# VH-VL binders against q2ft37: the designs that were tried, part 16

Target 1, 241 residues: q2ft37
Amino acid sequence: MGHHLKRVVSPKSWGIPRKTDKFVTKTSPGPHNKNALPIVVWARDQMGIVRNMKEAKHVLREREIIVNGRPVRHPDMGIGIFDIVSIPKSGKHYRILRDKKGRHVTIPIDEDAASSRLVKITNKTIVKGGRIQLNLRDGSNVLTDKQYKSGDSIVLSLKEGQKNEIIDHFPFQPGNMAMIIGGKHSGVVGRIIEHIPVPGSLPNRVILKDESSGESFETIDEYVVMVGRESPAIDRWGIEE

## First folded at step 6 (VH-VL; framework fv_fezakinumab)

Design d06
Fold by ESMFold2-Fast, scan of step 6:
Structure d06 (fold): chain C 241 residues (1-241), chain A 121 residues (1-121), chain B 111 residues (1-111)
Amino acid sequence: as target 1 above (241 residues)
Amino acid sequence: QVQLVQSGAEVKKPGASVKVSCKASGYTFTDYYMHWVRQAPGQGLEWVGWINPKSGGTFYAQKFRGRVTMTRDTSISTAYMELSRLRSDDTAVYYCARELEDFWSGYSDYWGRGTLVTVSS
Amino acid sequence: QAVLTQPPSVSGAPGQRVTISCTGSSSNIGAGYDVHWYQQLPGTAPKLLIYGNSNRPSGVPDRFSGSKSGTSASLAITGLQAEDEADYYCQSYDSSLSGYVFGGGTQLTVL
């Protein structure tokens, strides 16, 4: 049993809201931008814990939903890939991922896994005093004295007293494990085989191999998020056990 | 294939503590939450709490907070429920029951046979 | 005192249909949480009968069916048989308690 990959839980196991409900909430500017799922849509459509906007606002006022260690205040707040969503009163915790069809999926995780979050570095800036500001894929920033490269992933603590402390690091390089988060291969987890720089304004290419199936996938830098070193940290994320 | 084997009946005096065990077999112990549910003689089912065997994380019903502790030992696939400061109204059959580790399922597909705890005098 | 309300007893003759109700509120069934049903034969542990409002586990006859509407759920038993005599419990999740809740149970008597 322990030798097989644990599959992502199917949406059919969820309590479903009434199919006659139809509202689409525009995602607020912030983390994940256009690709984010509004929290009210997640709570209604994926979790079944609210029926409508009025109930969503009530739940958020009572601080029943926590995203990345922060109470959600606005029902149109976006959640996206690798975000940690907690319902502290029930002790339940979730990580948002994507399936092979590119849909957001909610993965149950334990309290230890929910005490940190994985995020990709998109840029860096040197600020006054010689410190480095890392710009993260979800639009947030962290300051560090250490050198990191754009394209790498870092793990940030969500623990009280350690918030935003960098506790792990997965370099963007051949041999390390990555997840594809965009394009037609979204949801694929594999090992980086090759990074191919492309001249001019075209995006650089990345080749990943899913060692379980033997298939190779070509994508672009923007769609790659590192999720481990030689072994994936994905077993802590709830999709490989 | 799936079995939850509980410890034997216990007789305790008021003020004592009791620790009930539930040994799992036939599945991956850490893939399922373990719930504890009790039933007083002739009464209905009452949820006590759950433990996540993977993390050791627990959540208890408000009525039992401060008196109940749930633990597990992954090396022997066994969950434990300890109830302290026992009262006569704690007399009940205590069941363990497994739930798939997710928010959505919320149901217990396999139950142990129960452990009768009698609190006398 | 149970969070979900069930009738304490129902009765029927062999071959008849009986329905057991489970009434909740806006914090549980009305919030969209699924309802599950358990059958408890005398002297035994509860057994899962219906999960996710209307699904049957392997081995449960199609005489048993579940439904949910608004703040309530129902268990229907058609073609009632003597061996159906048991206690039936509904279960859901309550967001205000952040925990699992049971109905008070319904004793089904087969006349």
Scores: ipSAE 0.000, ipTM 0.419, lowest interface PAE 14.9, mean pLDDT 80

Design d07
Fold by ESMFold2-Fast, scan of step 6:
Structure d07 (fold): chain C 241 residues (1-241), chain A 121 residues (1-121), chain B 111 residues (1-111)
Amino acid sequence: as target 1 above (241 residues)
Amino acid sequence: QVQLVQSGAEVKKPGASVKVSCKASGYTFTDYYMHWVRQAPGQGLEWVGWINPKSGGTFYAQKFRGRVTMTRDTSISTAYMELSRLRSDDTAVYYCAREGDDFWSGYSDYWGRGTLVTVSS
Amino acid sequence: QAVLTQPPSVSGAPGQRVTISCTGSSSNIGAGYDVHWYQQLPGTAPKLLIYGNSNRPSGVPDRFSGSKSGTSASLAITGLQAEDEADYYCQSYDSSLSGYVFGGGTQLTVL
C-alpha cells in the first residue's frame, strides 16, 4: 500500500520501551488520538504474533485481524483503550486497556466479552430526520432514538446483523463503577464517590474510591470511563482490579 | 531442532498443588504461543489453556478457571503450569505444546514428552 | 463426552485405505473453524499430522490427507502400513466454550 515503516520515539502509552532499536509506524488519522497503538506495533512488539512488516501485511491481506468487528486494512491503523481485537480463525480475542503506569495492555477475553464493545459518549448532535447522533470517544458515531448523556458509557453489539445496537448503558454518576484512562492514576478502577463541577475553563473533578485498598483518587471528567453500575462489572470488560 | 523438555513425574495428595515446567529450545521462545493439554489414563486429549510468552497473557478452558495458573520466565525460555486443589480425576499426563506459526490456525506443531501427575490418597 | 465425535476404533489391512471421521456442530467445525489432526503412537506424545484442514507438515507422507465439509472432517490414510497403528485425534475451536476441543480419539489397528 505504499506505507513506510519509520523510526519514532515511542510514547509510554504504547507499552513498549523507548529507544528499543526498532522502527515503528505512526498511526493513521482515525478514531483514536496520537497516543493510539499502531496495529503492526501491537502484533509485532507486544504480542509477538508477527515477526516483521511483511508478515503483518500478509495477515491483513487475509483479513485475519478484526478490530471492533471490521477487518484491518492498513498496518498503521490505530487501536486504543477498550477496542476489541480478534483473530477469529484461531479463536483469540483481546481487549485493549491501560495499566497503572499508563501503558496499553492486552487482555485475553472470551467469545461473549468479544461480542460487544464498551465506549464513552463524548457529545450528541441532532441530525436530519430528528434522530440523535452520539459522538463516541474513539471518534465513531451511532444513531439512536433514545436519550443518553455525554459522559455515559454504552455497550455496542459487534454481532453480525446487530452491529452497533446499544445493548447496555452505564450512567456517569456517583455510585457507579469507573476506570481512569489518563493522567497519573491511569488504570485505576473504582466507584465514583463525587463529581465536582467547576465553573469556567477549568476541568470538572471526579473522586473515585478503590474499594479493595480503600484509597481515593481525584481526576478529571475526560479521564473517566464508566465500566459498571452499583454492582461492579469489571470481569465483563476483562478489567483487573 | 525444536525441543520442549518437561519436568519429571509427580505424586500428590488430594488438595495439594502441582507445578509442571516446560523448557523450550531451538526457536525464539517469545515468538510462539504455548498450550497445555492433558490426557488421563486411557482417555483422550483435553485442552487446558494457553500462554503468550511475549506478553505473559493467558487464557484457560472453562473447566480449569480458578484452579490453573500459567506463567513463563523468558530469561530461561521456560513455561509453567500450576494446578491447585488437586482431585483424583486430575491424574493425567500433562503436555506442553507449541502453537504453530500459521497465524490463523491454532494447532500445536511440537509437543513435550509429557509429565505424569498422579493424585492419590 | 468429547465435544468432537470420532469412532472409537477403525481397522484395515496393509495396503488398504481407511478413513477416520470427526463430527462437530455449529459452534465449532460448522462455524468454519479449521480442523487439525494428531497421531499418537503407543507410549509417546501426540505428533502433528495435518493442520488447517488439509496441510501436511514436513515429513508427513502423502498417504495422509485431510478434508472438511459442513460440520464434519475426515482423515484419510491410503496404503496402510503397520507403523500407522496409533491413536488419532482431531482438534478444532469451539466458540460456545471459547476454547480448543479434541475428538475422543480413534484407535487404528493394522491387521
Scores: ipSAE 0.761, ipTM 0.913, lowest interface PAE 1.2, mean pLDDT 85

Design d08
Fold by ESMFold2-Fast, scan of step 6:
Structure d08 (fold): chain C 241 residues (1-241), chain A 121 residues (1-121), chain B 111 residues (1-111)
Amino acid sequence: as target 1 above (241 residues)
Amino acid sequence: QVQLVQSGAEVKKPGASVKVSCKASGYTFTDYYMHWVRQAPGQGLEWVGWINPKSGGTFYAQKFRGRVTMTRDTSISTAYMELSRLRSDDTAVYYCAREGSDFWSGYSDYWGRGTLVTVSS
Amino acid sequence: QAVLTQPPSVSGAPGQRVTISCTGSSSNIGAGYDVHWYQQLPGTAPKLLIYGNSNRPSGVPDRFSGSKSGTSASLAITGLQAEDEADYYCQSYDSSLSGYVFGGGTQLTVL
């Protein structure tokens, strides 16, 4: 018997308790908590690689699914945009993206593409020793001695011996390539034309050009994730066809 | 009871495209990945790529990227492989093969009988 | 040439034991990827013979066994029978190619 209902995810927020660190007073629960797709839902409903929870638990016990370089332990572990999901025994690797409706889309990728992940910087904090801690969109953190700006994207290595090393950087500025991850233009890859700061609590505006169509459009800072510099990087990070 | 029934032999001219079909029966089509493997006359096996029939996601061997397209139609449990810009060295038997689910290790547990594609001028 | 190396032919008499080697490298068998074996009778499609290094599908006689060590794998056939005349292929995954790879095939002749 097939599944007859459409799997529309009206996702619950991930149920990870918020832990308050004495050095970080506001901690988000888990990566991609608001928009996270549980790994069991991904494997069963989107990928068809397990039929039920029993099969999913078996696969996780055998450490067959790796997310961002770490074995998945719990079927409810959330995955989200730009996460790298690997099934090493069969040589399969995937990048998670988002479509126009905000649904997760799974893109097969090769070994090289699976060796790193893209993540947006949301904030930064000075910590012990004067180092900079970058707070990332997925709720994780990375220490660095280099100056980065909120809104920029960085590429983190997933290779053993280099895990979480910053290996590339895409500044949030006109001329660089971005993917839209929310609103009416979700899933579109375009070049930033102009950033329009708005005073007070209203969101800043961004004008982008979809180079495939030549059409310009407007969105807000929160929906913009940098995926390249002036040269196109769409084939590595964006949805082709 | 698992069966993979492939379309009949094709003869094509260089530069043409060919589309081979593989109709699955005896199992739930969307529960297993489908691979395509070719074999030139008197030669060994060569992997072309795979498709996930559930998601429609595809992955191709580097040699075939830009020339091969894999699709499926879940309403008729059929997978397709289209190879474009054919050359004489594309002459081969093309097999569809179902990936086994044990250990997710990429082996093919059931194979179609193959479709001979002959490319000649 | 094929990425995985097999002898092009092997032969034996009925009742004998033969082994077919499959030699890889650090990017495939040596990286820990499983080895699978297929039997191809003349004029037919390949059939799965061994998967996951040493597992037999239902219907495959216990005369067939697989093993893996280091960068190599081997298929052993005991009690050789005339019906075993076929081509045998090993398969693994190669991380440098991001794809599945086959051996060149071994033709088994039963003399």
Scores: ipSAE 0.805, ipTM 0.925, lowest interface PAE 0.8, mean pLDDT 85

Design d09
Fold by ESMFold2-Fast, scan of step 6:
Structure d09 (fold): chain C 241 residues (1-241), chain A 121 residues (1-121), chain B 111 residues (1-111)
Amino acid sequence: as target 1 above (241 residues)
Amino acid sequence: QVQLVQSGAEVKKPGASVKVSCKASGYTFTDYYMHWVRQAPGQGLEWVGWINPKSGGTFYAQKFRGRVTMTRDTSISTAYMELSRLRSDDTAVYYCAREGTDFWSGYSDYWGRGTLVTVSS
Amino acid sequence: QAVLTQPPSVSGAPGQRVTISCTGSSSNIGAGYDVHWYQQLPGTAPKLLIYGNSNRPSGVPDRFSGSKSGTSASLAITGLQAEDEADYYCQSYDSSLSGYVFGGGTQLTVL
């Protein structure tokens, strides 16, 4: 709340930077999304790091699998796109993405990339006290006093002492980089060329261009997640341009 | 018994590429990560990277990124390491080594006998 | 240079005890990552000797033991024998490099 100084201070002389206060109002170990992959299925069927449910339960009891900075407690806890999964004792870190068939794929990443996660803003609500609650695609929430738009992506720190701090922001607009996460073009990464409002109740349309192939793709707002600006942070995200 | 059988010695000129194979037997190939480690003559061990044979996922040491590619063929339980744009200082014995699963701490429990790659003009 | 520091050589007489040190930093051993040890006989591949700081694989005699404290680890060999003459390497994980790291190796000579 610290309004006493801000109430009187003019930005023209002091240049005091705006502070963003944010924290998750409620967290769960995994998303309750219909497209979520259970951690035991990931570990057994996709990764081969456990052979059966007995091994999976042992590993979870020892807190050896970390999702978005939190130890996994239950074998059916879901993981989804852009989640960070770590096996710290062996120095292994992964980002969950999606292939062209809509299946979850696991991309190995380094320590720096594993220190933050990307998440799309799906909605925003005003809560008591005038603060803004951002509703995120994975079902979590973040409180902030800074303005963001639905459809934008934010990057949240997973570092101890900085958890859930917004450290980057990718606006939903032409010129910025996006990934398609649903429909027939799932897994495509490209630059937004055009956003087309559709009259009536039909979804708005988005045209993306994969500049490496020159091919254009048309999809809907719901299937688009921003992954960069004019010059995408490919090294940070492990996504090929 | 666990065995890792590597391909034979190679002699290459600078700028060429080399592809080393490692055929696994005696265990389920897709249940264990495979590491590649090299050793220059008279020098110590240097980690190159790993592959998960089940997913095909790979991770490389920073020094080798852009020059190394690791692949596998699950139908014949064989892992491959290809190193391109070879230099004289790439002369080394290249080992494949299986990652042990106790404590999930990244040790190599079985090693191939090594493949000597000599890079000379 | 190697990321983990080992003495380049160590020597002992048959029946004696020798110790080989492995010194790391806050980004590897000091961060809590396990230390593993490998024995390399001349002309052969490395062989796992100790894993997870102090565990022995089947077939490794209990004359070999490992320990870890702070930023360092040690390999102890008691009842030294002629066939112990080899190079010994420690290994850990380094979070600043996002990779596995080895010590420079220690040549053990049995006098």
Scores: ipSAE 0.794, ipTM 0.930, lowest interface PAE 1.0, mean pLDDT 86

Design d10
Fold by ESMFold2-Fast, scan of step 6:
Structure d10 (fold): chain C 241 residues (1-241), chain A 121 residues (1-121), chain B 111 residues (1-111)
Amino acid sequence: as target 1 above (241 residues)
Amino acid sequence: QVQLVQSGAEVKKPGASVKVSCKASGYTFTDYYMHWVRQAPGQGLEWVGWINPKSGGTFYAQKFRGRVTMTRDTSISTAYMELSRLRSDDTAVYYCAREGQDFWSGYSDYWGRGTLVTVSS
Amino acid sequence: QAVLTQPPSVSGAPGQRVTISCTGSSSNIGAGYDVHWYQQLPGTAPKLLIYGNSNRPSGVPDRFSGSKSGTSASLAITGLQAEDEADYYCQSYDSSLSGYVFGGGTQLTVL
C-alpha cells in the first residue's frame, strides 16, 4: 500500500465548490485565523495560479504574492474578507469578499482600489503616551490620535510612505452601507435602516435593506461591516449597490 | 500540443452584440489565464481583458468596461468574449491568447488564429 | 498614439543586425514591469518571440534577443533572414491604466 492523497473537508467559507481528494494546508495563527483561507489553498484551489505546495513555496520565496502591502512568507498564512492580494509582477490585484452562500470569493480590482484596505474596528485601548490603539477585526492594530467607535470601518492606505494612514471612515449608523459577513444572510450588501439596541446579554439587532432586491434582512452587530456611506457607488470595493 | 480554436467570422450591424468563442485543448484549461486582444485592419494590437477560467474572475481594460463580458465553460474548455453596443470602429480581428506562467509577467504564450468581426450597416 | 513607442518601420539586408526600440514611461517599463515581444507574419496571429525582457520560448532562434534599460526596451535581430519580414510588437503592463499595453508595431522589411 502506498500513500493516498488525503481527503479533506473544507469550510464552506473557503469557496471550494467540490470535495477533493488532496492535501490542504491549515491556516497559521494570526489575522483572519478564524474562518480564514490559507494562501496556498487560495492560490492552488481557488485561483489555479500554483499547482502544488512546492510551486507555492517558490512563489512566496520570490515575494510574488503581497497581502495588504506585505510579502507573504508562509503558505499557511490566512487571508480573509476585505484583504488585498496582489501579484505585482503581472499587474493583478484582488479583494477577498464573501458571496451569498458564505464562501470566500476573489474579486479582481484595479491599482487604485488595491492601494487601500477596508477594516472594521472591534475595540480600542489607550496605550502609553495617551494615544488610542484601534483593534481591528483581522487582529491587527493601528495607532491614532483621533476618536473612533467600535463597529465603524476605516480605510487604511497601503501606499509606500503612507502605510496604515487612515484615509476614510464609515460610521456604523443608519443610512450607511454595510455588508453582512456572518450568519444565514452572509454576503448581503445593503443600507442600514435601523439599529436596535438590546439590553442585557442578547446581541443588538441590525436591519439592512438590499437595494437591488428591495428585501430587508435582520442580523446582529457582530456580523455587520460598514462598506460605505449614504447612496455609495461601491464599485471600487468590487460590490455593486 | 496547445491549441486555441476560435469561432468563425461575424458580420454585425451597429448597436448589435457579438459573442466570440475560444476552445482550448492540449493543456489543463483552468491552470492558465486567458486574455483577449483585438487588432483593427492595418492597425496594432489592443488589450481587451482577461479571465481566470478556474475562478471565473474577470478584469477589463477601462475602454471596454460596461460593453465587454468574458465568461468560460470549464466542461468544454471554452472561453467567451461578448462585446455589446457595437460601433464601426469595433471592426477588428479578436484573438484569445493564453497567459504564460514564467515570471508571472502577463505575456501571451499561445494565440488563437483570430475571429474577424465586421461592424457595418 | 500607442502607450509604448516603436519606430513604424525598420529595414536591413540579409545577414545584417537590426534593432527595434520600445520606449515607455515611469508607469510601465520605467516602473520595472517586464517587456515581451511578439512577431506577426502577414495574415497570421501574433507569436511569442521574447518574454520577461530577454527569455526565448522553445523554437525561437538565439539570433533574436531582448534587453531592457530604464524606460526603454530593445529587440535585436542578428543574421537577418527573409523569413524575419514581419510586424513586431512590444508589450508591458501600465500601472496608471491598470492594464496591458502594446507598442504601435514595427514593420521589418528585408531588402
Scores: ipSAE 0.812, ipTM 0.932, lowest interface PAE 0.9, mean pLDDT 86

